# VHH binders against Protein disulfide-isomerase A5 (PDIA5): the designs that were tried, part 3

Target 1, 129 residues: Protein disulfide-isomerase A5 (PDIA5), of Homo sapiens (Human) (q14554r378to506)
Amino acid sequence: WMQNPEAPPPPEPTWEEQQTSVLHLVGDNFRETLKKKKHTLVMFYAPWCPHCKKVIPHFTATADAFKDDRKIACAAVDCVKDKNQDLCQQEAVKGYPTFHYYHYGKFAEKYDSDRTELGFTNYIRALRE

## First folded at step 12 (VHH)

Design q1 (from z4 with W107Y)
Fold by ESMFold2, fold request of step 13:
Structure q1 (fold): chain B 129 residues (1-129), chain A 122 residues (1-122)
Amino acid sequence: as target 1 above (129 residues)
Amino acid sequence: EVKLVESGGGLVQPGGSLRLSCAASGFTFSHYDMGWYRQTPGKQRDLVADISSGGSTKYGDSVKGRFTISRDNTKNTVYLQMNSLKPEDTAVYYCARQWGADVTGKYVYDYWGQGTQVTVSS
């Protein structure tokens, strides 16, 4: 409702709260979700990491570019959340951001190329061929 | 392919100046934080200066006030202006790209240049 003049402004929505085409996953649904997709590119991140913040718009745009292809997912895991810490350890995430490609839920490779929308989309298009 | 190429090193007398350049290619330079590190034989690499993609800077304690890091995103280049050089500044200087932060928040680097030698001696 209307703000008290002395009240702080409401917080900005988090990436997860913005309701983009990115699938925000947690430890409980990670494996099940990925097994249903032929191609998933997963961004493991920390909200405090400035390198992650710079990539988020590019990764989000990539997810939108493939939103109508049911075989493809662009997913994100917040490794700072307590319920995701075991998952991030299991996936050998040593730092942020880390990008993994999975084929039907099986780890295939780390993505180490350019962290732009074009870099991500070219990679995913090559996987579809 | 990511490439970082340093230049501008050389021999200089104490009190002198040098300007190092690092030409970057193979990635979207304006999206990455960059740094200069130096190494003397037998020691680990030390931070000289960092510059964020937005231009914010940090310096190692021994170079504050004497060195200035800058970047030109239109030329994909990082610079290090080194003034009031001392014999202890003698080292190989490396340009590096930050890829992210480890779980403790420490910045980590994935690409390093070949280095350029700076020698400060009478």
Scores: ipSAE 0.330, ipTM 0.661, lowest interface PAE 2.5, mean pLDDT 89
Fold by ESMFold2, fold request of step 13:
Structure q1 (fold): chain B 129 residues (1-129), chain A 122 residues (1-122)
Amino acid sequence: as target 1 above (129 residues)
Amino acid sequence: EVKLVESGGGLVQPGGSLRLSCAASGFTFSHYDMGWYRQTPGKQRDLVADISSGGSTKYGDSVKGRFTISRDNTKNTVYLQMNSLKPEDTAVYYCARQWGADVTGKYVYDYWGQGTQVTVSS
């Protein structure tokens, strides 16, 4: 037949491969990218973490809600990637998920409120005022 | 503020049953995994059962087949149905919220209730 019937199914696309409004950052581009944005909410995560997987749709929807505001970014860092390990250590990420707010690339505070689209969007709207 | 309040403990004879409840407030309950732990004096807290936000369950070896964890996301409540109770089940039972996982992959619990005493004796 056209494919091997015993072959494993194709892998599902990763969050980064889904090409959403979320900015997926790495250690090499983190600081320069954030300096150009007035407001950035960053999710530090691990792909294997079930707690992160539950938040991903909400964070993605939040990024989409603000996609037309050039001063705002919703960004994500996969702390399991080798290229990101120094960054996640430098940002004092002790567990997943961790959410940091940055103002023009400067750390301002942790986000510790609800991990829902509404929670994230309310927080970001308050920053714009 | 986050609150976890256990209830339903008490004195029961061996072979009896109890149902524990954990009322949660101050957070979006349906997004968090929850668990029950127990502790006897002088010992570390042991896993009794945990339940994911989607309803998947895991049990400690000593309680499998006798205890059932469940949740009602509309009432922000976790339950522990305890059947065929033994004197060894005597402990303070704690409800706990999972926050996430640390960098080594171990799950982290950030809030614990005050506990409810379960005593199994003739």
Scores: ipSAE 0.340, ipTM 0.678, lowest interface PAE 2.1, mean pLDDT 88
Fold by OpenDDE, fold request of step 13:
Structure q1 (fold): chain B 129 residues (1-129), chain A 122 residues (1-122)
Amino acid sequence: as target 1 above (129 residues)
Amino acid sequence: EVKLVESGGGLVQPGGSLRLSCAASGFTFSHYDMGWYRQTPGKQRDLVADISSGGSTKYGDSVKGRFTISRDNTKNTVYLQMNSLKPEDTAVYYCARQWGADVTGKYVYDYWGQGTQVTVSS
């Protein structure tokens, strides 16, 4: 006698599924990809983390802002994926989101400043100078 | 640099009210979740209230119904309205910026204020 509930809408595409300028990296290509870029800012994240969800649009916008600079990259690693767990541990990721700056693939420092488009952009611009 | 400065603490009688303020600077305030904690000497720091960047609130069980956390993004300030105060509410109150979550999903904070003393006594 009860009416069937309407099927929920399909889930939104994941960040990785979206067409952005962010390089989504995994354990197999992480280091080799980073070596090809003078400056790479990497976001280590978990899809379930609400803090990550809030920052993703800003990080994505930053990646797009620098998309035409071949020396600069914004990359992301999903640490929840089984194949990335070792990588995240090796990179000393203790929580989410974590941002690391790499210079030609070598870890330089953690980014611990403002997690906004402006913050990321200013940081990368300073690196480029 | 990130800075959090609490104010509004003091001595009040049981049943009284106080309003704490936390002035934030050095970051885009509106993009961050903020929280209030309290601590007594020799004890752990406990969550009092949390407010998301979107305004969603969460309260510790002992203060629910009596305390209200709010924020004014135009002033970069988070508030804690404390009503019906009890002696057991006596503590140093800290505001904090929520950083993220550890690998287990527990929320963690990265910056704290210096704290403000709240004393409830007859």
Scores: ipSAE 0.692, ipTM 0.842, lowest interface PAE 0.5, mean pLDDT 95
Fold by ESMFold2, fold request of step 13:
Structure q1 (fold): chain B 129 residues (1-129), chain A 122 residues (1-122)
Amino acid sequence: as target 1 above (129 residues)
Amino acid sequence: EVKLVESGGGLVQPGGSLRLSCAASGFTFSHYDMGWYRQTPGKQRDLVADISSGGSTKYGDSVKGRFTISRDNTKNTVYLQMNSLKPEDTAVYYCARQWGADVTGKYVYDYWGQGTQVTVSS
């Protein structure tokens, strides 16, 4: 007790706690929220997945790039949370990350292109026509 | 279009060496973890080696110390250097792209090459 070593650093905030432009959804609000957006790109993820961790900054930057377009949402679902497990099963999410495009809340297609900000923004820009 | 093209397979004497290459295109190669797998007839594909986007490697027990996986992100290429080859290394070798993980944490692979035959025989 005679020396005061530096305290361990506080835990970093989770992606959801960082208050980004990404819309973090749960099972109770997923479908109603998506119905009000013309275009929603949803990232289904697990916080422990290394591939998800690599994509998170790119997806976050994409959400920020479109934050002023009311017709577009970039959303995320943490499939590890108990409240979201039924949703992720209903949406047929078999692995992480999975990216789905929804048009007015209806599943349209899986996004399988590059997982970079440029890849996401080009895809969303093409949806605008 | 995502494409993985293996090359460098062939017939090699026991104790010999061979270098496999996997040329990747149609995606941001440096973003993805990659692997080499092999398959003998009638069996499931077995891990030979994995390499992360950051260069960390993992090897199957039977090839440890003899095989080396590497990558060159400027050439979008994964390599497998195979030394001290044995008859049991005879298989079709596949390059694969890791997409993510399933619920159990097992890696998911979404694109595979056509495979290249390696035959080790006296």
Scores: ipSAE 0.308, ipTM 0.625, lowest interface PAE 2.7, mean pLDDT 88
Fold by OpenDDE, fold request of step 13:
Structure q1 (fold): chain B 129 residues (1-129), chain A 122 residues (1-122)
Amino acid sequence: as target 1 above (129 residues)
Amino acid sequence: EVKLVESGGGLVQPGGSLRLSCAASGFTFSHYDMGWYRQTPGKQRDLVADISSGGSTKYGDSVKGRFTISRDNTKNTVYLQMNSLKPEDTAVYYCARQWGADVTGKYVYDYWGQGTQVTVSS
């Protein structure tokens, strides 16, 4: 009569757990990592944010597109993690997703353009020129 | 440049209907949630309706059952069909692009149109 409940499927891997070209950074390595790259686009995000979820595939694809350029990096910071809260505050992250462009680790500007692979890619290409 | 332009407002009698349009440009429209807000002088803007990029809709309690928000991604336009209008619906209606969420999870909007006046009066 009663069906045996099936075990719930294993949780989907987090973005950080996925093998991508995105550099997942934390407070301890954020500055040092960024200093090694001429151009870094950083996505500050919250895993619970639906807007972030929508953009993540595009950002990931962008990171992959530039994976062979040693001067360029796409990075992500999970602002929900306790260890990253100070970092996110210091970087003036007021909401999610937030995109910042860093030049050799120095904040240059907020990216406020199209949140698509094309948008990100075009932006980074322009920086490279 | 991101731009939102509302149209379709006007004067209508109680019980009448209006259809507002918001033409969006300067961004990939289909990737963003959009919303309609309304505001009367001296009062805060209130959510009328929002629609996700996937088409999910949400309505303010006062307009539920009377208003319908929709979108046409091929035209980069969000619509607000307003039926059974009441004098209480008189306001400036604003189209807005949903940007994301603040640190508390509240959704925020970053771009707004200029607004369109809707007046319901006998």
Scores: ipSAE 0.688, ipTM 0.842, lowest interface PAE 0.5, mean pLDDT 95
Fold by OpenDDE, look of step 12:
Structure q1 (fold): chain B 129 residues (1-129), chain A 122 residues (1-122)
Amino acid sequence: as target 1 above (129 residues)
Amino acid sequence: EVKLVESGGGLVQPGGSLRLSCAASGFTFSHYDMGWYRQTPGKQRDLVADISSGGSTKYGDSVKGRFTISRDNTKNTVYLQMNSLKPEDTAVYYCARQWGADVTGKYVYDYWGQGTQVTVSS
């Protein structure tokens, strides 16, 4: 008389597991990867952060918009991962989300503008000029 | 440039009502959680109410049932309806944009208005 409980739906793929133009970086490859790009906008995030969840689609869309420009990259660092904690501390990440702009791997400034695709895109376009 | 401008404060008798408004500009308002804080001289700024971009609300214990936070994304405005006001509600009320969460998960705010004085007195 008892129905078998339905198996819970499989978990949604993480942002990292999704096929996007965002470079998901870790402590081991962060600096090396950034050095190869003239302009990199990095999103430091925590998967549990609702603010991060809200901006991820916009950041992803931005990454896709510039996917064909080899000089530009949009990258993300999951600061919750154990292997990235030191990196996030080194980069002075004090909360989530945090956006940093790097020029050939060197920290240039914190991005503190609008967290929309348009905002990110405009910012990156301005960097190219 | 991000700008928050509060209005609607004033003097009111105990039991009275006020409605505060915060006009936001310089960012995509609908994408951000917004909050109201209040502060009295010499004391810390305390959260009064918070509203998410999706409309979920949270209130300080002292104002639950009396205050209502709401937002109108078409007007880029967040509101604080304050009913049954008490002398203890006397403070400068600040509107704030919620930035994110710190490493511990505590939500933080990055932009604030100039504040509006609310005085509840007989």
Scores: ipSAE 0.652, ipTM 0.819, lowest interface PAE 0.5, mean pLDDT 94

Design q6 (from z4 with V108I)
Fold by ESMFold2, fold request of step 13:
Structure q6 (fold): chain B 129 residues (1-129), chain A 122 residues (1-122)
Amino acid sequence: as target 1 above (129 residues)
Amino acid sequence: EVKLVESGGGLVQPGGSLRLSCAASGFTFSHYDMGWYRQTPGKQRDLVADISSGGSTKYGDSVKGRFTISRDNTKNTVYLQMNSLKPEDTAVYYCARQWGADVTGKWIYDYWGQGTQVTVSS
């Protein structure tokens, strides 16, 4: 629908508010959520980081591509939130974006390949083999 | 495989000009910020210039007004036009890809070229 053209547009929703297939996690639910998934790729990010902003559409599209596979999750943690800072320190996040792969909640490796939908989807497909 | 290849260095007299090129491959070039750094023997690499994926630029104080960074996303190439060269500009010049930011907001570079020597002398 159309907004009144004389009013400022409503604020853009945050990534978390956009209702995508990405699981937005916090310190309280991170471990329990990951234990229930065979494969989880987690993006640790900061909303202010331009490199994160560029990747968000690609990571979101990846989550959508695997939305029907209940063993796979694409998850995100906003490390700027106070309630997530201990988690991000525990996971040794030193910079943004950082991508970790977890197998049933156990850290397996960092993802450091191309930050496109194709890069992410090729990686996840290889994990399913 | 990410690859950055610098070219265009050489020997030039003070007051002269050079144009450096950095050919990039193995990644989606238009999505990454890029930079030029230089290093003299025994010292750490110094920022020369940065260019964002959208074309915004930043320069080190010692080169501002003399050097111009640019990019051509159709050729996956970053350029450094170096004018009014001085002997203190003598260094190996490196092209770098900006990967992200650390928790303090400092920028992180994950791939570097082999470098191209620039010598300003006479």
Scores: ipSAE 0.324, ipTM 0.663, lowest interface PAE 2.4, mean pLDDT 89
Fold by ESMFold2, look of step 15:
Structure q6 (fold): chain B 129 residues (1-129), chain A 122 residues (1-122)
Amino acid sequence: as target 1 above (129 residues)
Amino acid sequence: EVKLVESGGGLVQPGGSLRLSCAASGFTFSHYDMGWYRQTPGKQRDLVADISSGGSTKYGDSVKGRFTISRDNTKNTVYLQMNSLKPEDTAVYYCARQWGADVTGKWIYDYWGQGTQVTVSS
């Protein structure tokens, strides 16, 4: 007979599979979803990019901080998915991560400040004024 | 305002050593990957060394085993220890902040220092 080997733990869920306040968008729902929000900060990313991986916890915490304000969304687009490639080209995403601010679905500016929870939350608080 | 300022370059004899420093300001240094590049006239910039925010390192083939990249997040500084220097190491050395990756997976650097000259000659 053999000893029963302990099975390895299951893989960790992807960011998109996690239960967070981040809205994970695709090309088909991007524009209509953003039109319904006064303020949306969108992270365009690639799952393989370590620079994106470092920002994900900060962006996720930012989304959680504003989860009760229905006028605000923190959204993410995986630009590696085939269904999102046209969207990421249309939005002129040339590298990862890229952060865009949208006002009622209209592009307003790139976000180029610190990629920390504090940087994101300070930016969004200023928009609420 | 993001600033990267290199120092520590100069003239050395073959087999000698130098330590380059890159003082960083205007951003949360501990959250960014950093690198050293070098350039000789008429050539593209070549990777010398990269260091991640977590301390993982990568080196160009021609400097592997001779150069060591390190960082001190309390001083917002990246270092390049250059040992066993050769005339082929003569170049302007640039510190760079790694911003991210392009769609093909190539690293993008968004801020570069002014460079510091390293000259290895008898």
Scores: ipSAE 0.423, ipTM 0.707, lowest interface PAE 1.8, mean pLDDT 89
Fold by OpenDDE, fold request of step 13:
Structure q6 (fold): chain B 129 residues (1-129), chain A 122 residues (1-122)
Amino acid sequence: as target 1 above (129 residues)
Amino acid sequence: EVKLVESGGGLVQPGGSLRLSCAASGFTFSHYDMGWYRQTPGKQRDLVADISSGGSTKYGDSVKGRFTISRDNTKNTVYLQMNSLKPEDTAVYYCARQWGADVTGKWIYDYWGQGTQVTVSS
């Protein structure tokens, strides 16, 4: 008669907690990590940003598509974390999501095209040519 | 190339209705939130309505209950149904693509249409 309310499901893991091919970077390892990769596409994001949430699956899928290429990396920086605020400011992040392309750790350009798996993949493929 | 083109504006009497359309091209429309703004000469551009990629809607206080924003992803088009129009609704109406949010949470729009004139007058 009296239905026992089921316990609420456990909270979903954060993007950083998920097992993906995305490199989650912080202020102290950002530049060192990028220098080791010929091509890195970095997503600067805020967890509260709905636009970021919508793009994350596409960016994650892109990272997985290039996971076996040692010269390519897809990375993410949580700009809301206190330890990353200086980094995001230094990288001139003014909003979310922001995508930057780095060549051997040096900022090359802002990615301002379609925020889909296909868009990201095509962009990275063009960089390899 | 990203492009937004508004249509459907015109002259109507008070109490009348108009339906604006905004045709989008050059990007994956279904992945973006879209918005309608309006502006009169010498005044700032104000939000009329926005619609998320998932279909959630938000309206300016002055148009709640009278205007309806909708979208058709198969046609890459966002619409603004305007009912019970008032003279104070007279403005140039713009559609815009919502890019994201700034560090404070304010929405950022990166592409705008050319605008369509709406005039409500007896």
Scores: ipSAE 0.745, ipTM 0.855, lowest interface PAE 0.5, mean pLDDT 95
Fold by ESMFold2, look of step 12:
Structure q6 (fold): chain B 129 residues (1-129), chain A 122 residues (1-122)
Amino acid sequence: as target 1 above (129 residues)
Amino acid sequence: EVKLVESGGGLVQPGGSLRLSCAASGFTFSHYDMGWYRQTPGKQRDLVADISSGGSTKYGDSVKGRFTISRDNTKNTVYLQMNSLKPEDTAVYYCARQWGADVTGKWIYDYWGQGTQVTVSS
């Protein structure tokens, strides 16, 4: 029996479908989830945006670096999904990627520093004191 | 602190050449797309050239075939080689860091240099 050599490989999983330490949020659970964390850094993104694609490995590694600290979350919102469009409008996301820091669910500031694992981890360490 | 510093502008005759440099500091240069824009008085800034972090390039229609954008990640520098210069190329040239894209997919730039004057006149 010959295998069909023309069968394509399965598509690679999306970032949300991968099993990482990043919390992938939607409009229905965004606020409640953030209220439970002392520090949350949220990446608002679009899957088609190459600037987001370059940051995803760095943000994912950051989430992994803090996975054992239950007071810290690294979260992501896909603003292209229909169910998230109202959330991204409410959070005033005007472009991708946008990074917001929340303290117990309250917006505190935009993150505008370097978009590398080191930049993110230094920022979060400074928040822990 | 993010800084972009342009240099290499000047006065040239039509048909001449200049090479602009943009020295970048305060960020991980190799991770960012960069661009050159130009502006004449009273007009909007126009795209001259973009270069991605991976080296892909895009040019404004009026400069294709005459200008070449390049980057050297070991020197944190973006270059614009400008050949066959025309009086219409007279402008202040700005280096810019590409931040991302707006919701419609258009590129957004978050840091701009001070600019360097290029003047092409007989």
Scores: ipSAE 0.459, ipTM 0.721, lowest interface PAE 1.6, mean pLDDT 90
Fold by OpenDDE, look of step 14:
Formats: structure tokens, sequence, C-alpha cells
Structure q6 (fold): chain B 129 residues (1-129), chain A 122 residues (1-122)
């Protein structure tokens, strides 16, 4: 007589599993990928970080806004993954989320402005000028 | 430019009340968690209360039930209502913007106000 509890809904797909314009990079392809882009904004994040969760939609939207520009990329690195720990350390990531701008694969500066679609978009647009 | 400006501090008698305000500018206020800290000379800065962008609040043990943190996103302001003030509440109070979390999960703050003095004395 006890109603079988309905199976819990399937877990929401991770950001990496979602089909977006964000390049999800790992230690093996990070440098090579960045070298191919004139401007890359990279989000270093932890999936457990609520601050990261809040920013992800804005960053994703930004990536989509520039998806047709071959010179621009928005990328993300999951620093919690074992394979990315060395990379995150090398890039001096001390907290989440961290945003770095790279010019042809070389670190240029840390992005410290507004973590909104508008903020990211304005920043990237300014880089193109 | 990110700016935080505290106000509302002053001298009050024990059992009295104060309401602190922190006016924020230079960033999208509604997207950030905010916190109040207090510090006395020669001591470390301690968290008094924080409030998430969604309105969730957390308080230091010493102020629970007496202090209330709130925010008005339309005014880019975070508040600290302090009731039943005690002499041990005497400190400089700072508001801060919560930046994120360090690699261990500890919350970190990146911008601070100049502080406002709160003195509770008979």
Amino acid sequence: as target 1 above (129 residues)
Amino acid sequence: EVKLVESGGGLVQPGGSLRLSCAASGFTFSHYDMGWYRQTPGKQRDLVADISSGGSTKYGDSVKGRFTISRDNTKNTVYLQMNSLKPEDTAVYYCARQWGADVTGKWIYDYWGQGTQVTVSS
C-alpha cells in the first residue's frame, strides 16, 4: 500500500556537461588552446562554490555573445579536478571564482570588475579596441 | 571604483540601540554577499554578521538575537541593526564585500569600508 517513492529527478547536468560556448579546459590543453586565441577570459572555479554558481550564468552568456568571434574565447577551469590542481596552482589561483585574461596564451591581468554578463562583455569589448 | 562607506556609529548607553548603514557603489551590489566586521585596537577583526545576495543571514555567537543584518538592493545598502548593546560591543565596525571562497572553502572579502566607531558606555 505504500506508494513507491518516485525516483529522485536526475541530477542537473554539470556546467561542463551543458552545451555552451564556454571552453572547458584542463591541464593538458590549457596552454595550447589559449595560444590560438587573441583574447581569452578564463574562469577558475570550484563547483561547490556558491559564488561560482552565481556567476556561471553570466559567464556563459558572455561566452555565447562572443561565440562567433574566432579571436575571442571564454574558458573555464574546474580547479577541484585532480588533473587541474597543478594548473590552478601554476596560475596562482588562490580562491574562487578567479578570472584571468590571457593574450595569445600569456597571462595579462586579473579581471576584478563586475561579475555580470555586462561586466564581462564590456571588458572583452574593450580588449578588442 | 568599488567603494563602501559606513555610517551610523556613535556613543550609546548600555541597552541602547544603533543602526549602522553601509553604502556601496562601483559594483552590482545585488550580486554580492555582504558582511559586517568589528575590531578593537590590538585585536583581530571579527565577523559580526553576513548576508547573502539571496538574503540568508549568519551571525556571530556574541550578537545573535541582538543584531540584525539586512540589505536594500534598491539603495545599494547593507544595514546592521544593533539592539541591547553592551560595553563589549564597543569597536570599529566595518562593512565588507564578500569576494568568494579560498581553496579550503573559507569566505574571503576583498573590499572594506573605512569603519565607523561604536562606543557603548555608561
Scores: ipSAE 0.722, ipTM 0.842, lowest interface PAE 0.5, mean pLDDT 95
Fold by OpenDDE, fold request of step 13:
Structure q6 (fold): chain B 129 residues (1-129), chain A 122 residues (1-122)
Amino acid sequence: as target 1 above (129 residues)
Amino acid sequence: EVKLVESGGGLVQPGGSLRLSCAASGFTFSHYDMGWYRQTPGKQRDLVADISSGGSTKYGDSVKGRFTISRDNTKNTVYLQMNSLKPEDTAVYYCARQWGADVTGKWIYDYWGQGTQVTVSS
């Protein structure tokens, strides 16, 4: 006897498709968006990267924690998208995930601390001081 | 400050066993994949074993079945149990933190320990 193959489950929504406080940026709006925020932490990522997948929930939670602060933003750039490859190169992204801090749209430093909600949150709080 | 400190190396006879430890500090250990590498003078570092944050393991072909990588997140430590040691296992063994992947999918390690010497000789 033959079993009828079940249809594969629908694909899970991408991070970008999810309703979060993370600003998903592309090459066309990256600079303009960042200039409007005093503090922006940007996650450069690849969807296929398991390291990115692990951090995404923490980064998302961080973004939500600061969603009511108009001066702060958490943003993400999918470096795998063709339209973002040039941007990622310009921003000197050599691997994933990479976290950059921008002050009014200008690169300030790379974030190399803990990739946890607490780590990100503490970092952003320190920037306020 | 991120720090990795290896220990447990030494001199052992062929067929013997050693257990290496790598004590990690300065970061949330449980969130990172860790790896063991080994290097002989004048040669490139070779992957011995890696372990994901979730506990998945991978081994170099030459050590598969003889070595076991494990981790204790409560102690921020990664281990390498080395059994049935051979002279060709002689090397400096390094612990490393896996940072992420490059654009091609190759794993990137950003922090290394000072290394511990393992010598297998009769």
Scores: ipSAE 0.748, ipTM 0.857, lowest interface PAE 0.5, mean pLDDT 95
Fold by OpenDDE, look of step 12:
Order: structure tokens, then C-alpha cells, then sequence
Structure q6 (fold): chain B 129 residues (1-129), chain A 122 residues (1-122)
């Protein structure tokens, strides 16, 4: 009579596990990776943050839009990971999501504009000009 | 430029009703959670209600059952319907855009309106 409980569905792949053009960075490679790019927009995020979840598709799409430009990168840092906590603190991340623009690895400014693909894309295009 | 403009405040008798509006511009309104706060002179600003981009609502304990937050994405407007108003509801009411969450999961806001005065008095 008692039906075996269905096994829970496998967990959805994390953003990092998805094959996208977003560079998922950690404390060990953050600085070195950014230095190699003229323009990098970095999303500091927490996987549990609903605001982050909403923006991730737009940010991912943006990364894909610029995937062929060697000078441009869209990167993400999971600040919840233990290994990234120091990095996020060092980068003055006070909340999620936070977007920072880096020029050849140096912090330039915080991105505070629209968190849409169009917003991100326009911003990056403006940087490229 | 992000802009939030509140309206609808005023003087009302206890038990009365007001409807506040907050007109938003300068960003994709439908993608953001919005909130209403209120503040009295000398006191901290307190959350009255917030509404997610998906329409989920949350209310301060003192206003539950009396206030309703809603939004119209076609008008880029968030509303606060205030019923059964009490003198203790007297405050400046502020509209705010929810920015995200801090490291502890607390919601934080980055843009605020100028506020609208609500006075409940006999």
C-alpha cells in the first residue's frame, strides 16, 4: 500500500556548473584573470539570493554577447564559498548582487545601472569605445 | 537616472483610508522588488511593506491586515493602500527600490523617494 517515495529530483546545476561564457573566479585566480582583460564586469553573488537569481540570466546573456571579444570578460564570484569570503571582503562587497568594473584588473567603479542584459551590454559597449 | 516620487499623503481621521503611490523611472521597474518605509522625527525608518518583482508581499506587524502593497508594472508604480488608519501611522512614508541582500540575507534598498507625509489625527 505504501508507495515508495519518489527520489527527489536531482539538484539543478549551479550557475558555475552550467556551460556559459561567464568566468567563474575564485580567490586564487581572481587577480590574475582580471589582469589579462581590458574590461571585466564582475558579479559578486550569493546563490541563495533571489536578486542574484533574477539577474543571472541577464548577466549570462551579456557574457555570451561578448564571448568573442578577447579584451572583455564577464566574471562571477560566489561569495558564499569559504574560499571566496576574503576576496569578497577585500573587494568591499557589502551585499548581493554587486557588480564591479575592472580595468586590467584594477577596480574602476561599481556598476549601479540597470541589471538587465541591455543595461550590462550598453555599459560594456560604452567601455569599449 | 533612477527616480522615485511618492504621492497621496495627507491628513486623515482615525479609521480613514489613504492610498499612496510611488512613480518609478530610470530603471526596469518590473525587475525590482519595491518597498514602503515610514519614519517619524527622531526615529529610525521602519519597513511597512515590500513587494517582490513577482508580486509576493511582506508587511510589518503593525500594519498587517490594514495595509496592502501592490504594483502596476505597466505604470511603473507601486501602491500602498492604507485602511483603518491610526494615529500611530502618522509618519513620512518613503518608497524604495530593493537593491539586494546583505551577507546575512537582510534586504537592502538603494534608492528612495522624497517621502510623503501621512497624518492621522482627529
Amino acid sequence: as target 1 above (129 residues)
Amino acid sequence: EVKLVESGGGLVQPGGSLRLSCAASGFTFSHYDMGWYRQTPGKQRDLVADISSGGSTKYGDSVKGRFTISRDNTKNTVYLQMNSLKPEDTAVYYCARQWGADVTGKWIYDYWGQGTQVTVSS
Scores: ipSAE 0.664, ipTM 0.820, lowest interface PAE 0.5, mean pLDDT 94

